# VH-VL binders against Eukaryotic translation initiation factor 3 subunit M (eif3m), part 26

Target 1, 160 residues: Eukaryotic translation initiation factor 3 subunit M (eif3m), of Schizosaccharomyces pombe (q09722r188to347)
Amino acid sequence: DDEQSFAFLLEAVKMDNSTADEAVRELVQRAVNSPKYFFFDDIVTLPPVQQLEQSTLQLLGILSGGMTDDYVSWVAENHAHCQHQKFDEDAIARKMKLLTIASLATQAPNNTLSYGDVAKSLKIDENEVELWIIDVIRAGLVEGRMSQLTKTLSIHRSSY
Below, E stands for the ipSAE of ESMFold2; O stands for the ipSAE of OpenDDE; V2 stands for 0.75 times the mean of E and O plus 0.25 times the DockQ between their complexes.

## First folded at step 15 (VH-VL; framework fv_sutimlimab)

Design n5 (from m5 with heavy chain S54Y; at its last look DockQ between E and O 0.75; V2 from the best seeds 0.00; counts 0 for: pae E 2.2 > 2, grease 19.3 > 18.9)
Fold by OpenDDE, look of step 15:
Formats: structure tokens, C-alpha cells, sequence
Structure n5 (fold): chain C 160 residues (1-160), chain A 117 residues (1-117), chain B 109 residues (1-109)
């Protein structure tokens, strides 16, 4: 299936520094567009990936450790690049919001993340925060418990 | 509560033009990709157009390319569809839909476009 | 260019019966990109099942989705009167295109 195909492609690129450009681009495209792939450190450090154009490397860098605002700035100047590379801007935008929450969770004092801080960082209404937290948990980026009473997320684990 | 309300539909002659609007509320509009999906009377669903959250990338069904233009005004929480050179086969109920991981999680009730001589 | 074909076109059953409908893709589609909608006459479509097998909020547990590759299925274990509607499958496997099946109309016998 497609998941196995992706896994094989990733391993192929990892094992062969002379992997064909087309295979590397396919790997990056599939990873970027995937609703389930979030750990781009595994990709951005690969020698064949480092041969790609600067715009793509910038995106992968943002996906590896950046925040939502970094992507907003990048995509504003790279619409044509996204279309040419077949990058899904909306998928990436959603990923970045989830990764941003994960980053906030990692940095949260006393392992407690306020809905207010999430809303501010994502620039969304606080009433939408819970839906995003559910998604970040579903994505496996964060483990925690939501409290409607205190409007906070108690962090058990964060992987970003 | 998420709401999408379409408007602008009506009767138009072949070759005519029409502009549809979709008013969004109950969510941060600028954080979602938006779509138009149409349904001819008694027929199935057909994706028509997509615009990214930032508005910089647009995509279209082949049969409407060059004739339809999707756009958005995030400051007004409004999605648009400019339809030019309309054809009889464009007759349909046009839905505004919110994009989410490759599917559409919220839909408006639609606005009817009828192209007839 | 992925074409989704749903079968049967019409399914006539009685309340309490089991309903099974198919969505076949012209080429392999990831389960992450196969979804189902319910539409009743005069109403807008509603997201019903996403990622092939995940029920949307509010969808009764008598509904289920399964499948992989080119073959996907929506099942209703015991039909209720409110379940009679048209069901559409939809895919997003090949960027940037979205396509729907032609629909299965589930009607009361």
C-alpha cells in the first residue's frame, strides 16, 4: 500500500546518497503533503535531500523546527514553487499549526499549556483551540489531558 | 457554530456571467482552504475549484478553467466564484465547502445557478 | 484521473436489515484519502466517514467503513429510518484533484 511504499522510499533514500533526484522529490512531496508525517528531521538531514533547491530546503527547515509564522512568511513568497513542486499549502499550514502546538507543549511551564497561549500563537479564536488540541493528540505529537474548566492542557508527553 | 452561506445564484443566459459569494462564520476563515462543489439537478457531486488559505494558489476542474475564478477576502470572511462564459452544463447547485485534510468537513446549503436560453 | 465507481447505484432495503455498498477506485487510493458523505434530498452533503474508517462526530456506531487499495466499503449493521439517503465516496489521493463517486442511493423497500 501507499504507507509501505513511502517507507521503502524513505529507506532507499537513507541508504543511497546517490538516489535519483526524482525519487528524492517524490519522498519530499509525499512527506510534506501527508496528514500523518510530522518528523522532518529524518528527511532534512539526508544528503540527497540537501541537493534540492533552496526554497524546498527552507520549507523542510521550517517543518523541522519552525513555527506557524515562519511558514506564513515563507509561503507568501513561494506560491509558484509550491504549485511547481506539487506541495499542498493547506496541508502544510495545518501541519505547522499542529507542530506549533507541540512546540508550545514542550516549552510549557509545569507541563501546563493554556488555551489562551495556543490561541494567540495560532491566531485563532480560543473557542477553536480544543479542536486543534484534539488533532495534535490524534497526530501523536502530544499526550495530555484537556480541562474545559481551567482552559488548559496538562502535558504528559510532547515530541517536538 | 461553523456556518457557510452561499448567495448570488440565479438564472442566466448561455455566455453570461455570474458571481457567487459565500459568507463564513464560526471559525477563523483565514486558516482553512476553501472550495466550491456543485451538483447538477438529480446528479452527483463535482468538485469545481479550490483556493488555499492564503489565497495565493488556486485550482480548477478542467471544464471550468479559463472561465471560472475562485477568490477570497479574509478580512470579510467571504469566498467568491466569478463565473464567465457560462454554459448549460454549468447548471447546478453550488456549494461552498471548507477543506480539511483532503475532505470537506462543512458545507453550505448551496445557491442555484441555472443557465438557460 | 482517479475514477471512483460506487455499487450498487440503488440499494433497496427495509429497516433492520444490513446495508453494504462499495466504492472502487481506478487505481490505488490511500485510506487517508478516502472519505464518505451522506446526503438527504434537498439537503447539503454531510461528512460521514473520513480516512476510510473513522466516523465523523455524531455518526451512529451502526455505521462502519473499511477497505484498502482500490476497494472500499460502507456498512450499516441495522438500518434505521433516518439512514435512507444517498452516500458518496470521495478521494484526494492525487494532488491537486478531488473526485467523487457517482453515489449509492439507499432507499426503503
Amino acid sequence: as target 1 above (160 residues)
Amino acid sequence: EVQLVESGGGLVKPGGSLRLSCAASGFTFSTYGMHWVRQAPGKGLEWVARISYYGGSTYYLDSVKGRFTISRDNSKNTLYLQMNSLRAEDTALYYCARGYWGYFDYWGQGTLVTVSS
Amino acid sequence: QIVLTQSPATLSLSPGERATMSCTASQSVSSDYLHWYQQKPGKAPKLWIYDASSLESGVPSRFSGSGSGTDYTLTISSLQPEDFATYYCQQYNNWPEYTFGQGTKLEIK
Scores: ipSAE 0.899, ipTM 0.950, lowest interface PAE 0.6, mean pLDDT 96
Fold by ESMFold2, look of step 15:
Structure n5 (fold): chain C 160 residues (1-160), chain A 117 residues (1-117), chain B 109 residues (1-109)
Amino acid sequence: as target 1 above (160 residues)
Amino acid sequence: EVQLVESGGGLVKPGGSLRLSCAASGFTFSTYGMHWVRQAPGKGLEWVARISYYGGSTYYLDSVKGRFTISRDNSKNTLYLQMNSLRAEDTALYYCARGYWGYFDYWGQGTLVTVSS
Amino acid sequence: QIVLTQSPATLSLSPGERATMSCTASQSVSSDYLHWYQQKPGKAPKLWIYDASSLESGVPSRFSGSGSGTDYTLTISSLQPEDFATYYCQQYNNWPEYTFGQGTKLEIK
């Protein structure tokens, strides 16, 4: 399983502030592109990471606390940066949608998140919302129960 | 209910051109990266090109760079492949594929391109 | 670029038997970036196993995937008639390129 190798790299960079630039860039690229990594506060705060380009730091900030629209604005000015750094713009866009749902779930009044609010925030058709909710639950970001009758997610737990 | 339907294949001489289309329906097309994957007769699968969800970032198999251009029109839910300077080794069934995290979760049925003298 | 080599090229078995096929990468690949597709004659490929071991919706539980690093396997515990097809592995470890193995054809003996 490569999750153990990524975890070892992250721990090594956490414990050694003089980690080589290539290793730090590999960590960031793998985290940004990974379908399984979502907690960017752990990365953006690392001193070796803070020596990277401002465009990379802006992206990490968006991943740690922003919404899908923040990424859309950022990437419009940073396509060449993504190409050079080998950041997968489509994978990041998907990750931002999952993180946006997790953020909405954390803030949902009465632990209830409507499909309409998800569709509006992600700018997708409402009939796609359940697929995205399944993905956010599989990612471990949200635990809850979907209701097709009421078109809502009842939230049991959010870990974001 | 995702559907991808390719068209535009046919017989063409070496050095010729073709334009492939892929009509998409059943999903929000503008939120997905799209790909072309080809399969030569009796052979395996070969990735050809990808285009980002918004259409501004493109990547190609080395052997087609400079000859093929991938594009999309999100208002028409359509993916395109402009193929120029065609060679015999480009003969294949060309699939339109939807990208998701690094795999292809939906495929069309393909359109056949034959490059022969 | 990463080369994926599948073995055997052809696997001839009878229904009820166990099938095992391998995908070997020329460089280490994260299991998160290794996937399998099933293709029947005259049909488009279908996603079958993603992230090395996760079954796509509708894939029977007799299928399993495993592996890490350079060596990955697809196993079918008891073959059914509908399982006879060609299986391809695919990787995405060296962005922006996607690479497929050459396929393993599973045939009726």
Scores: ipSAE 0.581, ipTM 0.842, lowest interface PAE 2.2, mean pLDDT 90
ESMFold2 (binder alone), look of step 15: mean pLDDT 93; pTM 0.942

Design s1 (from k2 with heavy chain Y53S W101S, light chain N93S W95S; at its last look DockQ between E and O 0.80; V2 from the best seeds 0.00; counts 0 for: pae E 5.2 > 2)
Fold by ESMFold2, look of step 15:
Structure s1 (fold): chain C 160 residues (1-160), chain A 117 residues (1-117), chain B 109 residues (1-109)
Amino acid sequence: as target 1 above (160 residues)
Amino acid sequence: EVQLVESGGGLVKPGGSLRLSCAASGFTFSTYGMHWVRQAPGKGLEWVARISSSGGSTYYLDSVKGRFTISRDNSKNTLYLQMNSLRAEDTALYYCARGYSGYFDYWGQGTLVTVSS
Amino acid sequence: QIVLTQSPATLSLSPGERATMSCTASQSVSSDYLHWYQQKPGKAPKLWIYDASSLESGVPSRFSGSGSGTDYTLTISSLQPEDFATYYCQQYSNSPLYTFGQGTKLEIK
């Protein structure tokens, strides 16, 4: 069963610093490609993961606390690395957009995030912002209310 | 409203070439990976090729590697498929599809390619 | 290469009946990477079920998806006239990246 297999793999690597390199690489590949895994602090801090290639560690750092722009810059120089490691560049790009909104929500003054700030940070047209906000709420990263009148998201809770 | 409109299909002899295009609108094209999926008349669906959102990475069905080239122009919101050394088995309706999270959430209506003597 | 085999090839039923169709993978696949599409004659496919069991927006609740590992199922609890179509399963992986089953045609008896 794949969901149980990922959880077993993560737990096994957490419990044993001598975990085989192949298992560590499988864990990282599955985590970065997964449409539902967002919490990379749990991965990046693992001692066997810290021994991976510099490019992989840079990516995990971006996933742990970076923004969409950091990923865009990184992937432009790392297409071949992604192909070798079987990292799905577009799956990661989506994940970075959701994490970026979550980060903006955490930093938002007066718990209010403007659609304009989201559009600029994600490099998208403002007319797409609501669809991405719906996705970040469905991912469980942000809780809040959208307003068409003010073009803002009022943040009630952010988990990132 | 997401729209994908394919064009460039037609009749071509074996060994010939054809270039398909797909005009995209209603979304930020440069942020999505794009695909070609084909369907032979009366048959099922077959994935053909994928290009990453930036255009930096491409992937192909084994039987088309070296003959087909997927490309995109993000400034024109257009996806392309250059098809060379065409064979009878390439005869199909070719769909443009938008990739999202491992599935294809929007499809065009397709453009027909017929490879026949 | 992961091969998806759908069964039956054709399913002939009447409105009101329960429909069940299967998708069997040649090796284990993640339910997060197994999806279903509906296609009516002369139309493009439509995403129907994603992540094995999640219904796409606008899909009626009479549809359900389930399964894990190698065996996946699409079920329609009580068929309506608009449900007669061909259904395809699809998986996502890195080698090959994407494959479809050959389809199950659901037709009116």
Scores: ipSAE 0.244, ipTM 0.757, lowest interface PAE 5.2, mean pLDDT 89
Fold by OpenDDE, look of step 15:
Structure s1 (fold): chain C 160 residues (1-160), chain A 117 residues (1-117), chain B 109 residues (1-109)
Amino acid sequence: as target 1 above (160 residues)
Amino acid sequence: EVQLVESGGGLVKPGGSLRLSCAASGFTFSTYGMHWVRQAPGKGLEWVARISSSGGSTYYLDSVKGRFTISRDNSKNTLYLQMNSLRAEDTALYYCARGYSGYFDYWGQGTLVTVSS
Amino acid sequence: QIVLTQSPATLSLSPGERATMSCTASQSVSSDYLHWYQQKPGKAPKLWIYDASSLESGVPSRFSGSGSGTDYTLTISSLQPEDFATYYCQQYSNSPLYTFGQGTKLEIK
């Protein structure tokens, strides 16, 4: 299936520093567009990937440790690049929102993340925060318990 | 509550033009990609056009390329579809839909476009 | 361009019966990019099943989705009167384009 093919592609690129450019680009495209791939440290450090154009490397850097605002700034200047590389801007935007929440969860004092902080970071209405938290949990990036009463997420684990 | 309300549909002659609007509410409009999907009378669903959340990228069904233009005004929470050089086969109920993770999670009730001599 | 073909075009069944409908893709589609919608006459489509097998909020548990590669299926274990509608599959595997199947009309016998 597609997941297996991706895994094989990733391993191939990891094992061969002389991997063809097309294979590397396919790996990156599939990774950034995937709704379930979140760990870009495994990709951005690969020597063949480091041979890609600067705009792509910037994106991968953002996906590896950046926040939503970093991506917003990047994509504003790279619409043409996304179209050319067949990067899905909105798929990446969604991914960045999830990664942002995961990052906030990791940094949350007393393992408690407020909906307000999430809303502020994502620039969304606080009433929408729970939906995104559910997606972050479903994605396996965060384990925790939501409290609608206190408008907080109690963090049990964060993988970001 | 998420709401999408289309308007601007009507009767137009072949070769004519029409501009559709979709008013969005109940969510942060600027964070979602938006789409137009149409349905000819008694027929199935057909994706027509998409625009990225920022408005920076647009994509179209081949048969409408060069004739239709999708746009958005995030400050007004409004999606648009400018339709030029209309053809009889463009006759359909036009839905605006919110895109999320490769599917459409919310739809308007549609606005009817009829192209006829 | 990926084409989705649904079968049968029309499915006539009675309440209480099991319903099974198919969505076949012209080439492999990831389950993450295969979705189903329910549409009743005079109404807008509603997201029903996403990611091939995940039920949208509010969808009864008698509904299920399965499949992989080129073959996907929507199943209703025991039909209720409110289930009679047209069901569409949709894919997003060939970004940036979206395509729908032609639909399966589930009607009461």
Scores: ipSAE 0.881, ipTM 0.944, lowest interface PAE 0.5, mean pLDDT 96
ESMFold2 (binder alone), look of step 15: mean pLDDT 93; pTM 0.948

## First folded at step 16 (VH-VL; framework fv_sutimlimab)

Design p1 (from k2 with heavy chain G33A; at its last look DockQ between E and O 0.87; V2 from the best seeds 0.78)
Fold by OpenDDE, look of step 16:
Structure p1 (fold): chain C 160 residues (1-160), chain A 117 residues (1-117), chain B 109 residues (1-109)
Amino acid sequence: as target 1 above (160 residues)
Amino acid sequence: EVQLVESGGGLVKPGGSLRLSCAASGFTFSTYAMHWVRQAPGKGLEWVARISYSGGSTYYLDSVKGRFTISRDNSKNTLYLQMNSLRAEDTALYYCARGYWGYFDYWGQGTLVTVSS
Amino acid sequence: QIVLTQSPATLSLSPGERATMSCTASQSVSSDYLHWYQQKPGKAPKLWIYDASSLESGVPSRFSGSGSGTDYTLTISSLQPEDFATYYCQQYNNWPLYTFGQGTKLEIK
């Protein structure tokens, strides 16, 4: 299946530093567009990936540790690049929101993340925060308990 | 509550033009891709156009390329579809839909476009 | 480019019966990019199942989705009167294009 094929491709690129450019690009495209792939440290450090153009490397860097605003700034100047590389700008935007929450969770004082901070970082209405928190939990990026009363997320684990 | 309300549909002659609007509310409009999907009377669904959350990228069904233009005004929470050189086969109920990943999680009730001589 | 073919075109069943409809893709489609919608006459489509098997909020548990590769299925374990509608599958595997199946009309026998 597709998941297996992706895993195979990833391993192939990991095992061969001389992997064909086409295969590397396919790996990157599938990874950035995937609704389930979030750990880009595994990709960005690969020697064949490091041979890609600067714009792509910038994106992978953002996906590896950046925040939503970083991506917004990047994509504003890289629409043509995304179209050429078949990068889904909106899919990546969603991914970045999830990763941003995960990042905030990791850094949250006393393992408590406020909805307000999430809303501010994602530049969304606070009323939408709960839905995104649900998604980040479903994605396996964060484990925690939501409180609508206190408008906070009690963090048990964050993988970002 | 997420709400999408289309407007601008009507009767137009072949070769004519029409501009559809979709008013969005209940969510941060500027953070979602938006789409137009149409449905001819008694027929299935057909994706027509997509615009990225920022408006920086647009994509179209081949048969409408060069004739339709999707745009958005994030300050007004409004999606647009400018339709030029309309053809009979463009007759359909036009839905605006919110994009989430690769699916459409919210739809308007549609606005009817009828192209007839 | 990817064509989705749904079968049957029309499915006539009675309340309480099990309903099964298929969506076949001309090419392999990831489950992450296969979705289902329910549409009732005179109404807009509603997202029903996403990622092949995840039920949208509010969708009854009698609904289920399954499949992989080129073959996907929507199943209703025991039909209720409100379930009679047209169901569309949709794919996004060939970015940036979206395509729908032609729909399966589930009607009351």
Scores: ipSAE 0.798, ipTM 0.926, lowest interface PAE 0.6, mean pLDDT 95
Fold by ESMFold2, look of step 16:
Structure p1 (fold): chain C 160 residues (1-160), chain A 117 residues (1-117), chain B 109 residues (1-109)
Amino acid sequence: as target 1 above (160 residues)
Amino acid sequence: EVQLVESGGGLVKPGGSLRLSCAASGFTFSTYAMHWVRQAPGKGLEWVARISYSGGSTYYLDSVKGRFTISRDNSKNTLYLQMNSLRAEDTALYYCARGYWGYFDYWGQGTLVTVSS
Amino acid sequence: QIVLTQSPATLSLSPGERATMSCTASQSVSSDYLHWYQQKPGKAPKLWIYDASSLESGVPSRFSGSGSGTDYTLTISSLQPEDFATYYCQQYNNWPLYTFGQGTKLEIK
């Protein structure tokens, strides 16, 4: 299964600094495209991964600690690189939006994140914010309660 | 209420051209990959083309590559398919579909393209 | 390309019966990239099951999906009249290409 195969691949690369280039590239490609993988600090720090192309390392850095706008700037100059590496630009864009919400949640004063701030950061209509919040909760990045009355997310926990 | 409405289908002779349009509403169009999927009469589904959320990357079924061009205008919430050098085997109902994590969560009702002498 | 083969091509059953149909991939596909659609005559397809086993909103709980690797299954525990349709599986594992199975037509016996 994909989850087991990815986990085995990640462990193989962790255990062997001389892991074959093909396996390292497959790990990165699967991680960036996966709808279920979000913790890129675990990948970017691996010595074999650090040997990859600068464009790939820039992307992994953005996934590890950047925001949606950092990705938008990067991908605008890296369409050909994404095509060559088989990075799904749309999957990564969605992943960056989820990670951006998680970052906003971690920094939210009084553990309260407004829908307006989310909409502004993601550059989406405010009426779509709850759909994205549901997704970030389903991804396990944030625990909290939505309030349509106050148009806020009350944060219980953020894992990011 | 996500809605996708195709238009521009019709009867065309082999070697001819058509331009399909898909008007999108009820969602932020510029955040989604968009697709064309076709279905020949009485047959199954066949993916045709994909365009990234920004329009920066396009991908095509091999049999249409070089003849079809997918494009989008995010300011008008509209997806397009320019179809050139049409062949009889391109006869199908063409659906506009919204991409989400590798599947198609919303579909239009389709526009019929008939390529016949 | 990955070829998806659905079996049977036609499944003729009565309301109340259990329906089972399969989707077999020519090479291994992640369950996160295997999806099912329902299509009724004259209508657009609808997403029905995503990620092999997750039901789309509004899909009745009598539907289930399962499988991994090359073998995937859609099951309906007790057929209702509205369930008679054609079902397609679809994969994304052959990025950036998408492949559909040829469909299983579920019809009233």
Scores: ipSAE 0.698, ipTM 0.878, lowest interface PAE 1.5, mean pLDDT 91
ESMFold2 (binder alone), look of step 16: mean pLDDT 93; pTM 0.942

Design p2 (from k2 with heavy chain G33S; at its last look DockQ between E and O 0.88; V2 from the best seeds 0.84)
Fold by OpenDDE, look of step 16:
Structure p2 (fold): chain C 160 residues (1-160), chain A 117 residues (1-117), chain B 109 residues (1-109)
Amino acid sequence: as target 1 above (160 residues)
Amino acid sequence: EVQLVESGGGLVKPGGSLRLSCAASGFTFSTYSMHWVRQAPGKGLEWVARISYSGGSTYYLDSVKGRFTISRDNSKNTLYLQMNSLRAEDTALYYCARGYWGYFDYWGQGTLVTVSS
Amino acid sequence: QIVLTQSPATLSLSPGERATMSCTASQSVSSDYLHWYQQKPGKAPKLWIYDASSLESGVPSRFSGSGSGTDYTLTISSLQPEDFATYYCQQYNNWPLYTFGQGTKLEIK
């Protein structure tokens, strides 16, 4: 299936530093567009990936440790690049929101993340924060307990 | 509560033009891709156009390329579809829909476009 | 490019019966990019199942989705009167295009 094929592709790129450009680009495209792939440190450090154009490397860097605003700024200047590389701007934007929450969770004082901070960072209405938290938990990026009363997320684990 | 309300539909002659609008509320409009999906009377669903969350990228069904233009005003929470050179086969109920991870999680009730001589 | 074919075109069943409908893709589609919608006459479509098997909020547990590759299925374990509608599958595997199946009309026998 598609998940298996992606896994094989990833391993192939990892094992061979001389992997064909087409295979590397396919890996990157599938990774950035995927609703389930979030750990880009595993990709951005690969020698074949490092041979890609600067704009792509910038994106991968953002996906590896950046925040939503970083992507917003990047994509504003890279629409054509996304078109050419078949990068899904909307999918990536969504992914970045999840990664941003994960980042905030990792840095949250006393393992408590306020909905207000999430809303501010994602530039969304606070009433939407809960839905995104559900998604970040579903994605396996964060483990925690939501409190609608206190409008906070108690963090048990965060990966980002 | 997420709400999408289409308007602008009506009767138009072949070769005519029409502009549809979709008013969005209940969510941060500027963070979602928006789409037009149409349904001819008694027929199935057909994706027509997509615009990215920022408005920076647009995509179209082949049969409407060059004739339809999707746009958005994030300050007004409004999606638009400018339809030119309308054809009989463009007759349909036009839905605006919110995009999320490759699917459409919210739909308006649609606005009817009838192209007839 | 990817064509979705739903079968059967019409499914006539009675309340309480099990309903099974298929969505076949002309080429492989990831489960993450296969979705189902329910549409009742005179109403807008509603997202029903996403990612092939995840039920949208509010969808009864008698609904289920399964499949992989080119073959996907929507199942209703025991039909209720409110379940009679047209169901559409939709894919997003061929970026940036979206395509729908032609629909399966589930009607009361």
Scores: ipSAE 0.864, ipTM 0.941, lowest interface PAE 0.5, mean pLDDT 95
Fold by ESMFold2, look of step 16:
Structure p2 (fold): chain C 160 residues (1-160), chain A 117 residues (1-117), chain B 109 residues (1-109)
Amino acid sequence: as target 1 above (160 residues)
Amino acid sequence: EVQLVESGGGLVKPGGSLRLSCAASGFTFSTYSMHWVRQAPGKGLEWVARISYSGGSTYYLDSVKGRFTISRDNSKNTLYLQMNSLRAEDTALYYCARGYWGYFDYWGQGTLVTVSS
Amino acid sequence: QIVLTQSPATLSLSPGERATMSCTASQSVSSDYLHWYQQKPGKAPKLWIYDASSLESGVPSRFSGSGSGTDYTLTISSLQPEDFATYYCQQYNNWPLYTFGQGTKLEIK
């Protein structure tokens, strides 16, 4: 029901460049906070979205092509903006970590991503890396096989 | 193994103050939002306060706003709740909870706060 | 503000029976933000069902969750002795706040 209404809202904004500002803001808020939405280039390029505040456009740019450290720097100076726009800082931080793993997977030489590289990029203990890899696979961003023995992810597919 | 251990509960008179602590271990504390959730004796669960992963943003139940302050020290893996101007209705078991995608995946065992004369 | 109302307040059943309990929201809630917890006496709550229908790791398959919009249910197909507890629903559709239902106590008849 609510996932259906998000899809309708996205389609409505795509079809009508003069869509009401409140609908555009709701679309962005729902996309940014959603644990299941990851493809922000589809949103940032919409003409009504490009009329939003520069801080919002910066966030959408980070979500479409940045890394987790870009978000950490941005949010440190944008807490009030997140409060006013009703952006969930913690949900976005987690989303950025998943997107960062997906980016590393796309760039991994020989389709092999080390747990060490993930831990370094996310600033987490290496023993937590498999939890995050499971989440990125569940999100549909990466398909692959984990090896605890070699501490690597063998990438079969990356769709990010 | 994720572990959350609350401390600092006790008996306090109305108008008094108390500071709760929650020691976290077994996970990277600084990547999670942290929460206080309370349960009055024989009653249901009530969310009290949250703090963002970095400590940069805090939010409160309306009835405690201005009286309670949530904080965290990421270098010590510790969550805090400073409770001032305590009232009888604040009597409850206070749980420390780890936030994950809008739900609480790990809970401590709670620390009891009793506000009585 | 979103209010969650659970019914019945108390559900008295025997092992082997089917249990069904409801959580009704005062406004529509996305299933991504509707969750269930189990709490036994003297213990902390445990996450049980997330995203309305997904079972947490270690939760027996006799449990199921369903619903959308304002109406959600938790069902236990054949009750076991360890299932007698209080169950709470929780929502996060109203950022930044969290709301719990008042609970359904499932007890032995």
Scores: ipSAE 0.790, ipTM 0.904, lowest interface PAE 1.0, mean pLDDT 92
ESMFold2 (binder alone), look of step 16: mean pLDDT 93; pTM 0.942

